# VHH binders against MAM domain-containing protein 2 (MAMDC2), part 12

Target 1, 162 residues: MAM domain-containing protein 2 (MAMDC2), of Homo sapiens (Human) (q7z304r168to329)
Amino acid sequence: IECDFEENHLCGFVNRWNPNVNWFVGGGSIRNVHSILPQDHTFKSELGHYMYVDSVYVKHFQEVAQLISPLTTAPMAGCLSFYYQIQQGNDNVFSLYTRDVAGLYEEIWKADRPGNAAWNLAEVEFSAPYPMEVIFEVAFNGPKGGYVALDDISFSPVHCQN
Short names: E, the ipSAE of ESMFold2; O, the ipSAE of OpenDDE; V2, 0.75 times the mean of E and O plus 0.25 times the DockQ between their complexes.

## First folded at step 8 (VHH)

Design p14 (from n1 with A50S; framework vhh_5c3l_4; at its last fold request DockQ between E and O 0.62; V2 from the best seeds 0.00; counts 0 for: pae E 10.3 > 2, grease 28.4 > 24.2, SAP .682 > .668)
Fold by ESMFold2-Fast, scan of step 8:
Structure p14 (fold): chain B 162 residues (1-162), chain A 121 residues (1-121)
Amino acid sequence: as target 1 above (162 residues)
Amino acid sequence: QVQLQESGGGLVQPGGSLRLSCAASGFTFSNYAMSWVRQAPGKGLEVVSSISTSGGYTYYADSVKGRFTISRDNAKNTLYLQMNSLKPEDTAVYYCAKLTYRGYDWGFDYRGPGTQVTVSS
């Protein structure tokens, strides 16, 4: 379920397709057409890549963009970590869910409502005793939009240190 | 545990008014946009109105624009729907809900048991 988004690949992650809002690959030489793109976390430069969602494409309140991991294949327990950035002043809600084969969602993490413009480290206790998907979700609440960016997803089979 | 409880439904004459309330508990109400959804007899679900976390932005279905007003009181964890100039077509069970819209369909994250609104003579 690890991905640094540095190649033009999603490491098996898929968008739950929404005609209005989806996760996109950012960084490199890609021109910004709707908002200011953040610097890449991995290389701390514009040459690297990350995933982002921009509220410019939102049509409805409570509209979501979901980025869905591959289904886990073996039991896992440990620390899921990733870097994220939330543009200041937006109405976005950034959350992490698990979803089992029956379609049951469980929220395992939610970003603090006051965002900041810097990359933040999230460390989330993660357990998948049976096949599950991990879902990164951005929900939009009105016209105060902005980007949410995600990079450097990793897993360690030890408890989070925080 | 998350709980949503609607109240204020009942029987009313055409042209009359009702105010629905929804008491929320078990989650941080002020962090989420909320909606009123209805289901008329023999019909599917319709999103009637939605309100942003602060109450600064609202949505209304074309069928209720100018007649219904959604509001919220985050200090009381309460969602409201003021329904004016009610029509027989407004007869439905009204649900308080936290929804997710995925471009094609609505999903219910949380939903109350509903309150019946009947508009008839």
Scores: ipSAE 0.015, ipTM 0.388, lowest interface PAE 6.3, mean pLDDT 72
Fold by ESMFold2, look of step 11:
Structure p14 (fold): chain B 162 residues (1-162), chain A 121 residues (1-121)
Amino acid sequence: as target 1 above (162 residues)
Amino acid sequence: QVQLQESGGGLVQPGGSLRLSCAASGFTFSNYAMSWVRQAPGKGLEVVSSISTSGGYTYYADSVKGRFTISRDNAKNTLYLQMNSLKPEDTAVYYCAKLTYRGYDWGFDYRGPGTQVTVSS
């Protein structure tokens, strides 16, 4: 579930494929869809890498991009943390879910609507007593929803520090 | 609690015009995309038009393209539908709806009484 997205490595994370909107690797020498995307968090430079989703190719209302972790392999409880950036705007919803093998979804975190251009730290109490996926999800209503970027996913077996 | 109040319907001849309004309260209106949906007698709901939070992106059903115009005024918490060149098949109760995402699926939240539009000779 931990990933810094360097070395063209997604750590087992995959898109739930969507014709119009999916997560992509950003930063480094990779050509980005939007030139205003941020420098990566890990190296704080244009040469580092992160994952992002951009609304520019969204054609319809009610479109969703999902980045999905591998199933957990052992019971876990603690703090899931990650860095994110949202282009300021209110036409996207960025959320984190768990999904178990029976298909039960649970929202465990949601970003504030007005983001900022800087990288933000999220710390989320996380419990996986059974195998489950972690899902980073962005919902858009049309192509003017901006972008969401994601980097440095990690887990600690200690409660979040608030 | 979400409150939506539609108005502006009525009886009109084919080719006529109406402007529907929806007053919204109980939520931060500017944070949500909105839709007009309609239900004709004995039929299911149809999404007529949708508009993004700022108004910068709109959707129209093929049956109304070129005739209807959706707009919003975020300062007044009001959604509008300008309906021109009305046809008998536009006869329906029109509801405004807040587009809601609850994870894994989208929904429409419509709580108002709707406003009746009747187009007949």
Scores: ipSAE 0.262, ipTM 0.628, lowest interface PAE 3.2, mean pLDDT 80
Fold by OpenDDE, fold request of step 16:
Structure p14 (fold): chain B 162 residues (1-162), chain A 121 residues (1-121)
Amino acid sequence: as target 1 above (162 residues)
Amino acid sequence: QVQLQESGGGLVQPGGSLRLSCAASGFTFSNYAMSWVRQAPGKGLEVVSSISTSGGYTYYADSVKGRFTISRDNAKNTLYLQMNSLKPEDTAVYYCAKLTYRGYDWGFDYRGPGTQVTVSS
């Protein structure tokens, strides 16, 4: 589930298909005419990439973009960390969920408001005693919820220190 | 303790107008999108209109587009629904509802007791 989103395979992360809003690769030479997107966290240059979702493509209320990891392959427990950026604090919810093969859905993290233009570090206690996927979810109330960016997912088999 | 209380309902003739209000308390009103939902006799709950936190974006059901206007006053913790050109099929109990994200999708975590709107000649 660790990923810096610098390779084309995106570590196996995939979107749950949404007809309007999905997670896209940002960074590099990619420009969004609607939003001033951040520079990637990994290299902090145009050579780096990250994932982002932009509400400008949302057409309705109750739109959710889900970025889904591959299933974990071995039991693991520790601290899951990632960097994120929320452009604005209104009309979006950024959360992290786990889902097992039985469909059990659990929220393990939710971003606090307000947003800012800086990369933020999230540290989340994560336990996957059996195969599970993590799902980064951004829910929007229409097309004016700004963007959410995600980069540099890492895992350490120790408890989070914050 | 979240509180939502609707007012402004009543009996009106077809073509008439009503203005519903919803007084909110017990939460930071300006941080949440709000909706008006209605339930007519024998029908399910229908989302009539929704409004973003700032009011900059709104949604309307096709059945009410052009006739209803949702608005909010965050300073007064109040949600409004201006209903014009009312039709008999608009007859329902109208509820003020707080939108919340519950995972996978949005929903409503709180709803007022409702106010009756009856459109009849």
Scores: ipSAE 0.708, ipTM 0.865, lowest interface PAE 0.7, mean pLDDT 94
ESMFold2, look of step 9: ipSAE 0.005; ipTM 0.234
ESMFold2 (binder alone), look of step 9: mean pLDDT 86; pTM 0.870
OpenDDE, look of step 9: ipSAE 0.379; ipTM 0.701
ESMFold2 (binder alone), look of step 11: mean pLDDT 86; pTM 0.866
OpenDDE, look of step 11: ipSAE 0.449; ipTM 0.751
ESMFold2, fold request of step 16: ipSAE 0.000, 0.005, 0.005; ipTM 0.206, 0.206, 0.298
ESMFold2 (binder alone), fold request of step 16: mean pLDDT 84, 84, 84; pTM 0.853, 0.852, 0.853
OpenDDE, fold request of step 16: ipSAE 0.285, 0.668; ipTM 0.649, 0.843

Design p4 (from n1 with A33S; framework vhh_5c3l_4)
Fold by ESMFold2-Fast, scan of step 8:
Structure p4 (fold): chain B 162 residues (1-162), chain A 121 residues (1-121)
Amino acid sequence: as target 1 above (162 residues)
Amino acid sequence: QVQLQESGGGLVQPGGSLRLSCAASGFTFSNYSMSWVRQAPGKGLEVVSAISTSGGYTYYADSVKGRFTISRDNAKNTLYLQMNSLKPEDTAVYYCAKLTYRGYDWGFDYRGPGTQVTVSS
């Protein structure tokens, strides 16, 4: 078998597909697994590719779009960072969860309504003392859900710098 | 109480066919999107197919497109998965799942006990 992004211990994020609401690759049209590696800088892929979800496809299901990491392989504590963009004036909720092997969800971050439509940096301190998944989730509350974009996911085993 | 009960699993040879059924009770079946999810030995959960409340819209994982067909009968509160041209890689426990619990397990809002499908070479 092969992961959606690559075959490795830390395979790229997996998209849990549904008929109308999914995370898609934007920019260069290539999934970029380098953004999930700590402190990796690849200017062409990091700046040229992002993931996004758009409510224009939310017509027939009442559900969420989830982008799910592989299970963590070692105890980890530190800073998870990523860039995100949320379309202004739209009714959506962008959240970050952990899910353990027993299926227990814990919300570790929720997006604030940004003051502009530019890319925003999120830095989330968390720990995974045993294997768990990290889940980026968008829930849409109405017909004007808009889009959410996500890029440059990285983890550093140090405290968040700001 | 929500209950989902799968049936129709079994042992088949490669190239064979199986039809899975899921009997639903304890909720208004016609109000909810439904899915089939599978787990192969040593692997994670995979959503293989989903169907809208009316049956007008369907999803299929790339691994099963063209081979599997999802359908539902809202009058009978039953979900179906027709599996054709089965491959050894389709060997897994197949679960029926309710999809409308926003903010939790997509495809595992409520899940049945599963039915084993084994495709032998």
Scores: ipSAE 0.000, ipTM 0.120, lowest interface PAE 12.3, mean pLDDT 67

## First folded at step 11 (VHH; framework vhh_5c3l_4)

Design D1 (from p14 with G107T; at its last look DockQ between E and O 0.73; V2 from the best seeds 0.00; counts 0 for: pae E 10.6 > 2, grease 27.4 > 24.2)
Fold by OpenDDE, look of step 11:
Structure D1 (fold): chain B 162 residues (1-162), chain A 121 residues (1-121)
Amino acid sequence: as target 1 above (162 residues)
Amino acid sequence: QVQLQESGGGLVQPGGSLRLSCAASGFTFSNYAMSWVRQAPGKGLEVVSSISTSGGYTYYADSVKGRFTISRDNAKNTLYLQMNSLKPEDTAVYYCAKLTYRGYDWTFDYRGPGTQVTVSS
């Protein structure tokens, strides 16, 4: 589930299709005409890449964008970390969920508010004793919620440092 | 402990107006979208209107569009519903409801005890 989003395969992460709001690859030659998106966290350059979702495409009150990891393939427990930006934290909820093959869906992290247009480090205690997905979700309550960006997912088999 | 308390309901004639208020406490009001929901006699719960955390986006049920206006004052931890051109079919208990996201969709985790709105000639 580790990923810097610099490869075309995006480490197997997939966006769940939504008619309005979706996770897209940011950076590189891709330019957003509606938002000033950040530089990637990995290289701190215009050539680096990350994932983002932009609320400008929200058309309904209840819009959810999901970025879904591949299933874990071996038991793992430790600290899952990632970098994220929430341009405007008021009109969105950014959360991390796990989902196992039985469909058990659990929130393991939620971003604090308000957000800021800087890369923030999240550290989450993560346990996957059996195959499961991690799902990055952004839920919107309006079209003025700005963007949410995600980059540099990593895992360490030790507890988070806080 | 989350608390929501509605006020402003009452008896009005058709065509009249009411302004509902909801006092919120026990949570950071400005961080949550809010809704007004209502339940008429013999009917289920209906979402009347919703408003985003900042107030920048609003939703209205088709039945109340153009007549109702939802607003909020985050500094006062208060939600409002201005109800104009009231109709008998608007008769219901109106609840202030706190929206929350629990995966896949939005839901309500808290609502107030409600305030009765009766529209009758």
Scores: ipSAE 0.485, ipTM 0.762, lowest interface PAE 0.9, mean pLDDT 93
Fold by ESMFold2, look of step 11:
Structure D1 (fold): chain B 162 residues (1-162), chain A 121 residues (1-121)
Amino acid sequence: as target 1 above (162 residues)
Amino acid sequence: QVQLQESGGGLVQPGGSLRLSCAASGFTFSNYAMSWVRQAPGKGLEVVSSISTSGGYTYYADSVKGRFTISRDNAKNTLYLQMNSLKPEDTAVYYCAKLTYRGYDWTFDYRGPGTQVTVSS
């Protein structure tokens, strides 16, 4: 379920189809502006590619955008981590869910609303004893809520260190 | 310990106006989108209007659009509904509701007693 969204791959993550709101690939332009910096070094969460969703595409109150992982293929338990950024002053809700093959949703994490644009680390205890999807959801209250960005999803089979 | 207290209802003639208020406590009001919902005699609940946390985005049911205005004052922890050009069909108990998103769907938390609005000649 790990993805840094670099080098033209999304690691099997897909949008749930929605005619109005979907996650998009961001970055690139800022990377080109910083072309004098070493681009051969591994860097993440700064100037590379990331996924984002923006409220400007919302047409209805209570729209949701979902970025969905592939089903897990083996039992796993440990720490799911990722970096996220929430634009200041937005009216959206950013949450992480699991969904099993029977369709049962469980919230495993919900974002705080930071007052500035900064990358934040989230570490979430995660257990998948049977096949399930991980779902990053943003629920919007309208088109003026700003954006949410997501990058550097990783998993460790050890409890979170938070 | 969410507390919602509606007020401002009453009896009014068709074409009249009322302003509903909802005093909120027991939660950080400015962090939640809010709605007015109503229940007419013998009918189910209808979402009348919703407002975002900042007040920057609003929703209205088609039946009230152009006649009702939702607003909020986050400094006073109060939600409002200005109801103009009232019709007999607007007769209902009106509740304010705190909106909580719970995976795939919004949950309407209406715990107040509601306020009766009656529109009749």
Scores: ipSAE 0.005, ipTM 0.242, lowest interface PAE 10.6, mean pLDDT 74
ESMFold2 (binder alone), look of step 11: mean pLDDT 86; pTM 0.866

Design D2 (from p14 with N31D Y32H G107T Y110S; at its last fold request DockQ between E and O 0.86; V2 from the best seeds 0.00; counts 0 for: pae E 8.8 > 2)
Fold by OpenDDE, fold request of step 16:
Structure D2 (fold): chain B 162 residues (1-162), chain A 121 residues (1-121)
Amino acid sequence: as target 1 above (162 residues)
Amino acid sequence: QVQLQESGGGLVQPGGSLRLSCAASGFTFSDHAMSWVRQAPGKGLEVVSSISTSGGYTYYADSVKGRFTISRDNAKNTLYLQMNSLKPEDTAVYYCAKLTYRGYDWTFDSRGPGTQVTVSS
């Protein structure tokens, strides 16, 4: 589930297709005509990449974008970390869920408000004693919820500091 | 404890107007999208209108578009619904509803006791 989104395979992460709001690869030569998007966290340059979703494409109230990891393949427990940006602190919800093969769905993290246009570090206690996936979800209250960006997911078999 | 209390309902003639209010307490009002939902006799719950946390975006059901206006005052923890050009079909109990995201989709996790709106000649 670790990923810096610098390879074309995106570490097996997949966007669940939505007619309006989706996770896209940002950075590199990719430019958004509607929003000023950040530079990636990995290289801090235009050469790096990240994932992002932009509310400008929202057409309906209560739209949700989901980025889904591959299933874990071995038992693991520790600290899951990632960097994220929330352009603005209103009209969106950014959270992290786990889902196992039985369909058990659990929220393990939610971003605090307000947001900012800087990379923030999230540290989440994560336990996967059996195969499960993590799902990064952004829910919008319409097209004025700004962008959410995600980069540099990592895991360490130790407890989180915070 | 989450509290929502609607007011402003009543009996009006077709073409009349009403303004509903909803007083919210027990949660951070400004952090939640809000909706007005209604239930007419013999019908299920219908979302009438929704408003984003900031108020910058609004949604209206086709049946009320152009006639109803949703707004909010986060400083007063109050949600409003201005209803103009009322029709008999608008007769229903109107509820103020709090939206929350719980994964996959949004849901209403709380609503008030409702206020009766009756449009009749």
Scores: ipSAE 0.725, ipTM 0.868, lowest interface PAE 0.7, mean pLDDT 95
Fold by ESMFold2, look of step 11:
Structure D2 (fold): chain B 162 residues (1-162), chain A 121 residues (1-121)
Amino acid sequence: as target 1 above (162 residues)
Amino acid sequence: QVQLQESGGGLVQPGGSLRLSCAASGFTFSDHAMSWVRQAPGKGLEVVSSISTSGGYTYYADSVKGRFTISRDNAKNTLYLQMNSLKPEDTAVYYCAKLTYRGYDWTFDSRGPGTQVTVSS
């Protein structure tokens, strides 16, 4: 489940293909972006890499981008943490779900608003007593939904310290 | 709790205009995208138009593009549909619907009782 997205690999996370909205690898600071990043753009830097989704190419109402973990292989419980950034003042919904092998979804976290333009830490109590996927989802209703960025997913077998 | 109340329907001649309103209460209106949905006699539900939380993005069904305009006033918790150049095929019950993202899908959680629009010919 853990991923820092360095060395341009996704730690087993996969993008559920959508013709218009998908998660991409990004690097550097989105705050000072001068150009649209290419889909396969790779950065080597002292700064970390991250995943992001941008609404710019959304063409339909009700579009969803999903970044999906591998199935868990052993029972686990504890604190799932990650850093995220949401562009302020835009029509998007950023949520975290679990999905079991029978296809049952459960929302375990949703981004709070109003947020902070910098990276925010999320700490989510997580329990997987049987195999399940963790799914990061962003929902848009058009190209003015802004972006969401995600980095440094980690897990601790200790309860979250909120 | 959640309440949506449509108004402004009625009988109108072909080529005429109507303005529908929907008063919303019992939820934070500005946090939800909204839709107008209609049901013509003998037909299923059709999404006519949708509008984002701020009003910055809109959707229209092909059958109404250029004739209908959706808008919202978040200060008054009110959704509007301006319907121009009405045709007999626009005859339907029009519903105001709250659009909610529920995990893996968008859903219409609530709608009002509807307002009848009849275009006589």
Scores: ipSAE 0.040, ipTM 0.463, lowest interface PAE 6.5, mean pLDDT 77
ESMFold2 (binder alone), look of step 11: mean pLDDT 84; pTM 0.848
OpenDDE, look of step 11: ipSAE 0.664; ipTM 0.845
ESMFold2, look of step 14: ipSAE 0.006; ipTM 0.267
ESMFold2 (binder alone), look of step 14: mean pLDDT 84; pTM 0.851
OpenDDE, look of step 14: ipSAE 0.000; ipTM 0.214
ESMFold2, fold request of step 16: ipSAE 0.000, 0.011, 0.000; ipTM 0.189, 0.369, 0.215
ESMFold2 (binder alone), fold request of step 16: mean pLDDT 85, 85, 84; pTM 0.853, 0.855, 0.851
OpenDDE, fold request of step 16: ipSAE 0.705, 0.209; ipTM 0.853, 0.603

Design D3 (from p14 with N31D T100E G107K Y110S; at its last look DockQ between E and O 0.74; V2 from the best seeds 0.00; counts 0 for: pae E 7.4 > 2, grease 25.6 > 24.2)
Fold by ESMFold2, look of step 11:
Structure D3 (fold): chain B 162 residues (1-162), chain A 121 residues (1-121)
Amino acid sequence: as target 1 above (162 residues)
Amino acid sequence: QVQLQESGGGLVQPGGSLRLSCAASGFTFSDYAMSWVRQAPGKGLEVVSSISTSGGYTYYADSVKGRFTISRDNAKNTLYLQMNSLKPEDTAVYYCAKLEYRGYDWKFDSRGPGTQVTVSS
């Protein structure tokens, strides 16, 4: 469940395919310096990598992009942390879910709506006593929802400090 | 405390027009997508139209496309539905609804008591 998204490696994360909105690799050599997307968190430059989804690809009301971890292989509990950036836009919701093997979703975190241009740290108490996926979800209700970027996912077996 | 109040319904002849309004209070209106839903006598709920938080994107049911127009005024906390070329089939109670994302899809969070629209000679 840990990933810095460098070297074109997604660390086992996959999109649930959607014809319009999916998570993509951003930063590095993929976009020119004039992109509105942020510098990555790891290297603080346009040369680093992160994952992003942008509403410019949305074609319908109520489109959802999901970035899904591999199933956990052993019980684990602790603190899941990641950096994210959400462009100020009124038409998106960024959330983190767990999903068990029966398909039951549980929301374990949701971004606060007034976004900013800075990278923000999220620290989320995480417990997986049985196999489950971690899912980063962005829901759009139109192409003016802006972008969401995600970098530096890590896990610590100790509880979150906050 | 979320409050939604519809108005502007009434009796109108086929081919006529009505404009529905929905006054919102008790929440930050501009943070939520909104919908008009209707329930005809003896029928289930039908989503008529939806509008994004900014008003930049809209959805219309096929049965009302080209005849109805949804709009919002975030400064006045008000949602509107302009209904033109009304047909007897449009007879229903019309509800204003607040949308909230819940897990995998969008859900209605709250709705008002509704306003009756009757299209009849």
Scores: ipSAE 0.020, ipTM 0.382, lowest interface PAE 7.4, mean pLDDT 77
Fold by OpenDDE, look of step 11:
Structure D3 (fold): chain B 162 residues (1-162), chain A 121 residues (1-121)
Amino acid sequence: as target 1 above (162 residues)
Amino acid sequence: QVQLQESGGGLVQPGGSLRLSCAASGFTFSDYAMSWVRQAPGKGLEVVSSISTSGGYTYYADSVKGRFTISRDNAKNTLYLQMNSLKPEDTAVYYCAKLEYRGYDWKFDSRGPGTQVTVSS
């Protein structure tokens, strides 16, 4: 599930298609026509890549974008870390879920408000004793929720520090 | 513990107006989208109006569009519903409801005891 989103396969992460809001690859000198998107966290350059979702495409009150990891293939326990950026904090909810093959859906992390339009480090205690997906979800109240960006997912088999 | 308390309901004639208020406590009000829902006699719950966290986006049921206005004051932890041009079919118990994302979709997390709105000549 570790990923810096710098390769075309995106480490197997997939966006769940939504008619309105979706996770896209940002960076690579491609500019969003509606938002001033950040530079990637990996290289701190225009050439690097990250994932993002932009609320400008929201059409309804209840819109959800999901970025879904591949299933874990071995038991894991430790600290899952990632960098995220929330441009405008309050009209969106950014959360991390796990989902096992039985469909059990569990929230393991939720971003604090408000957003600060800077890369923030999230550290989440993560346990996957059996195959499961990690799902990054952004839910919007409306079209003025700004963008949410995600980059540099990593895992350490030790507990998170603080 | 989340607490929501509606007020402002009452008896009005058709064409009249009411302004509902909802006092919120026990959570960071400014972090949550809010809704007004109502339940008329013999009917289920109906979402009347919703408002985003910042208030920048609002939703209205077709039945109340142009007549009702939802607003919020995050500094006062208060949700409002201005109800104009009231009709008999607006008669219901009105609830203030806190919305929360619980995966896949938004859910009503909590609501108040409700306030009765009766529109009758």
Scores: ipSAE 0.549, ipTM 0.798, lowest interface PAE 0.8, mean pLDDT 93
ESMFold2 (binder alone), look of step 11: mean pLDDT 84; pTM 0.851

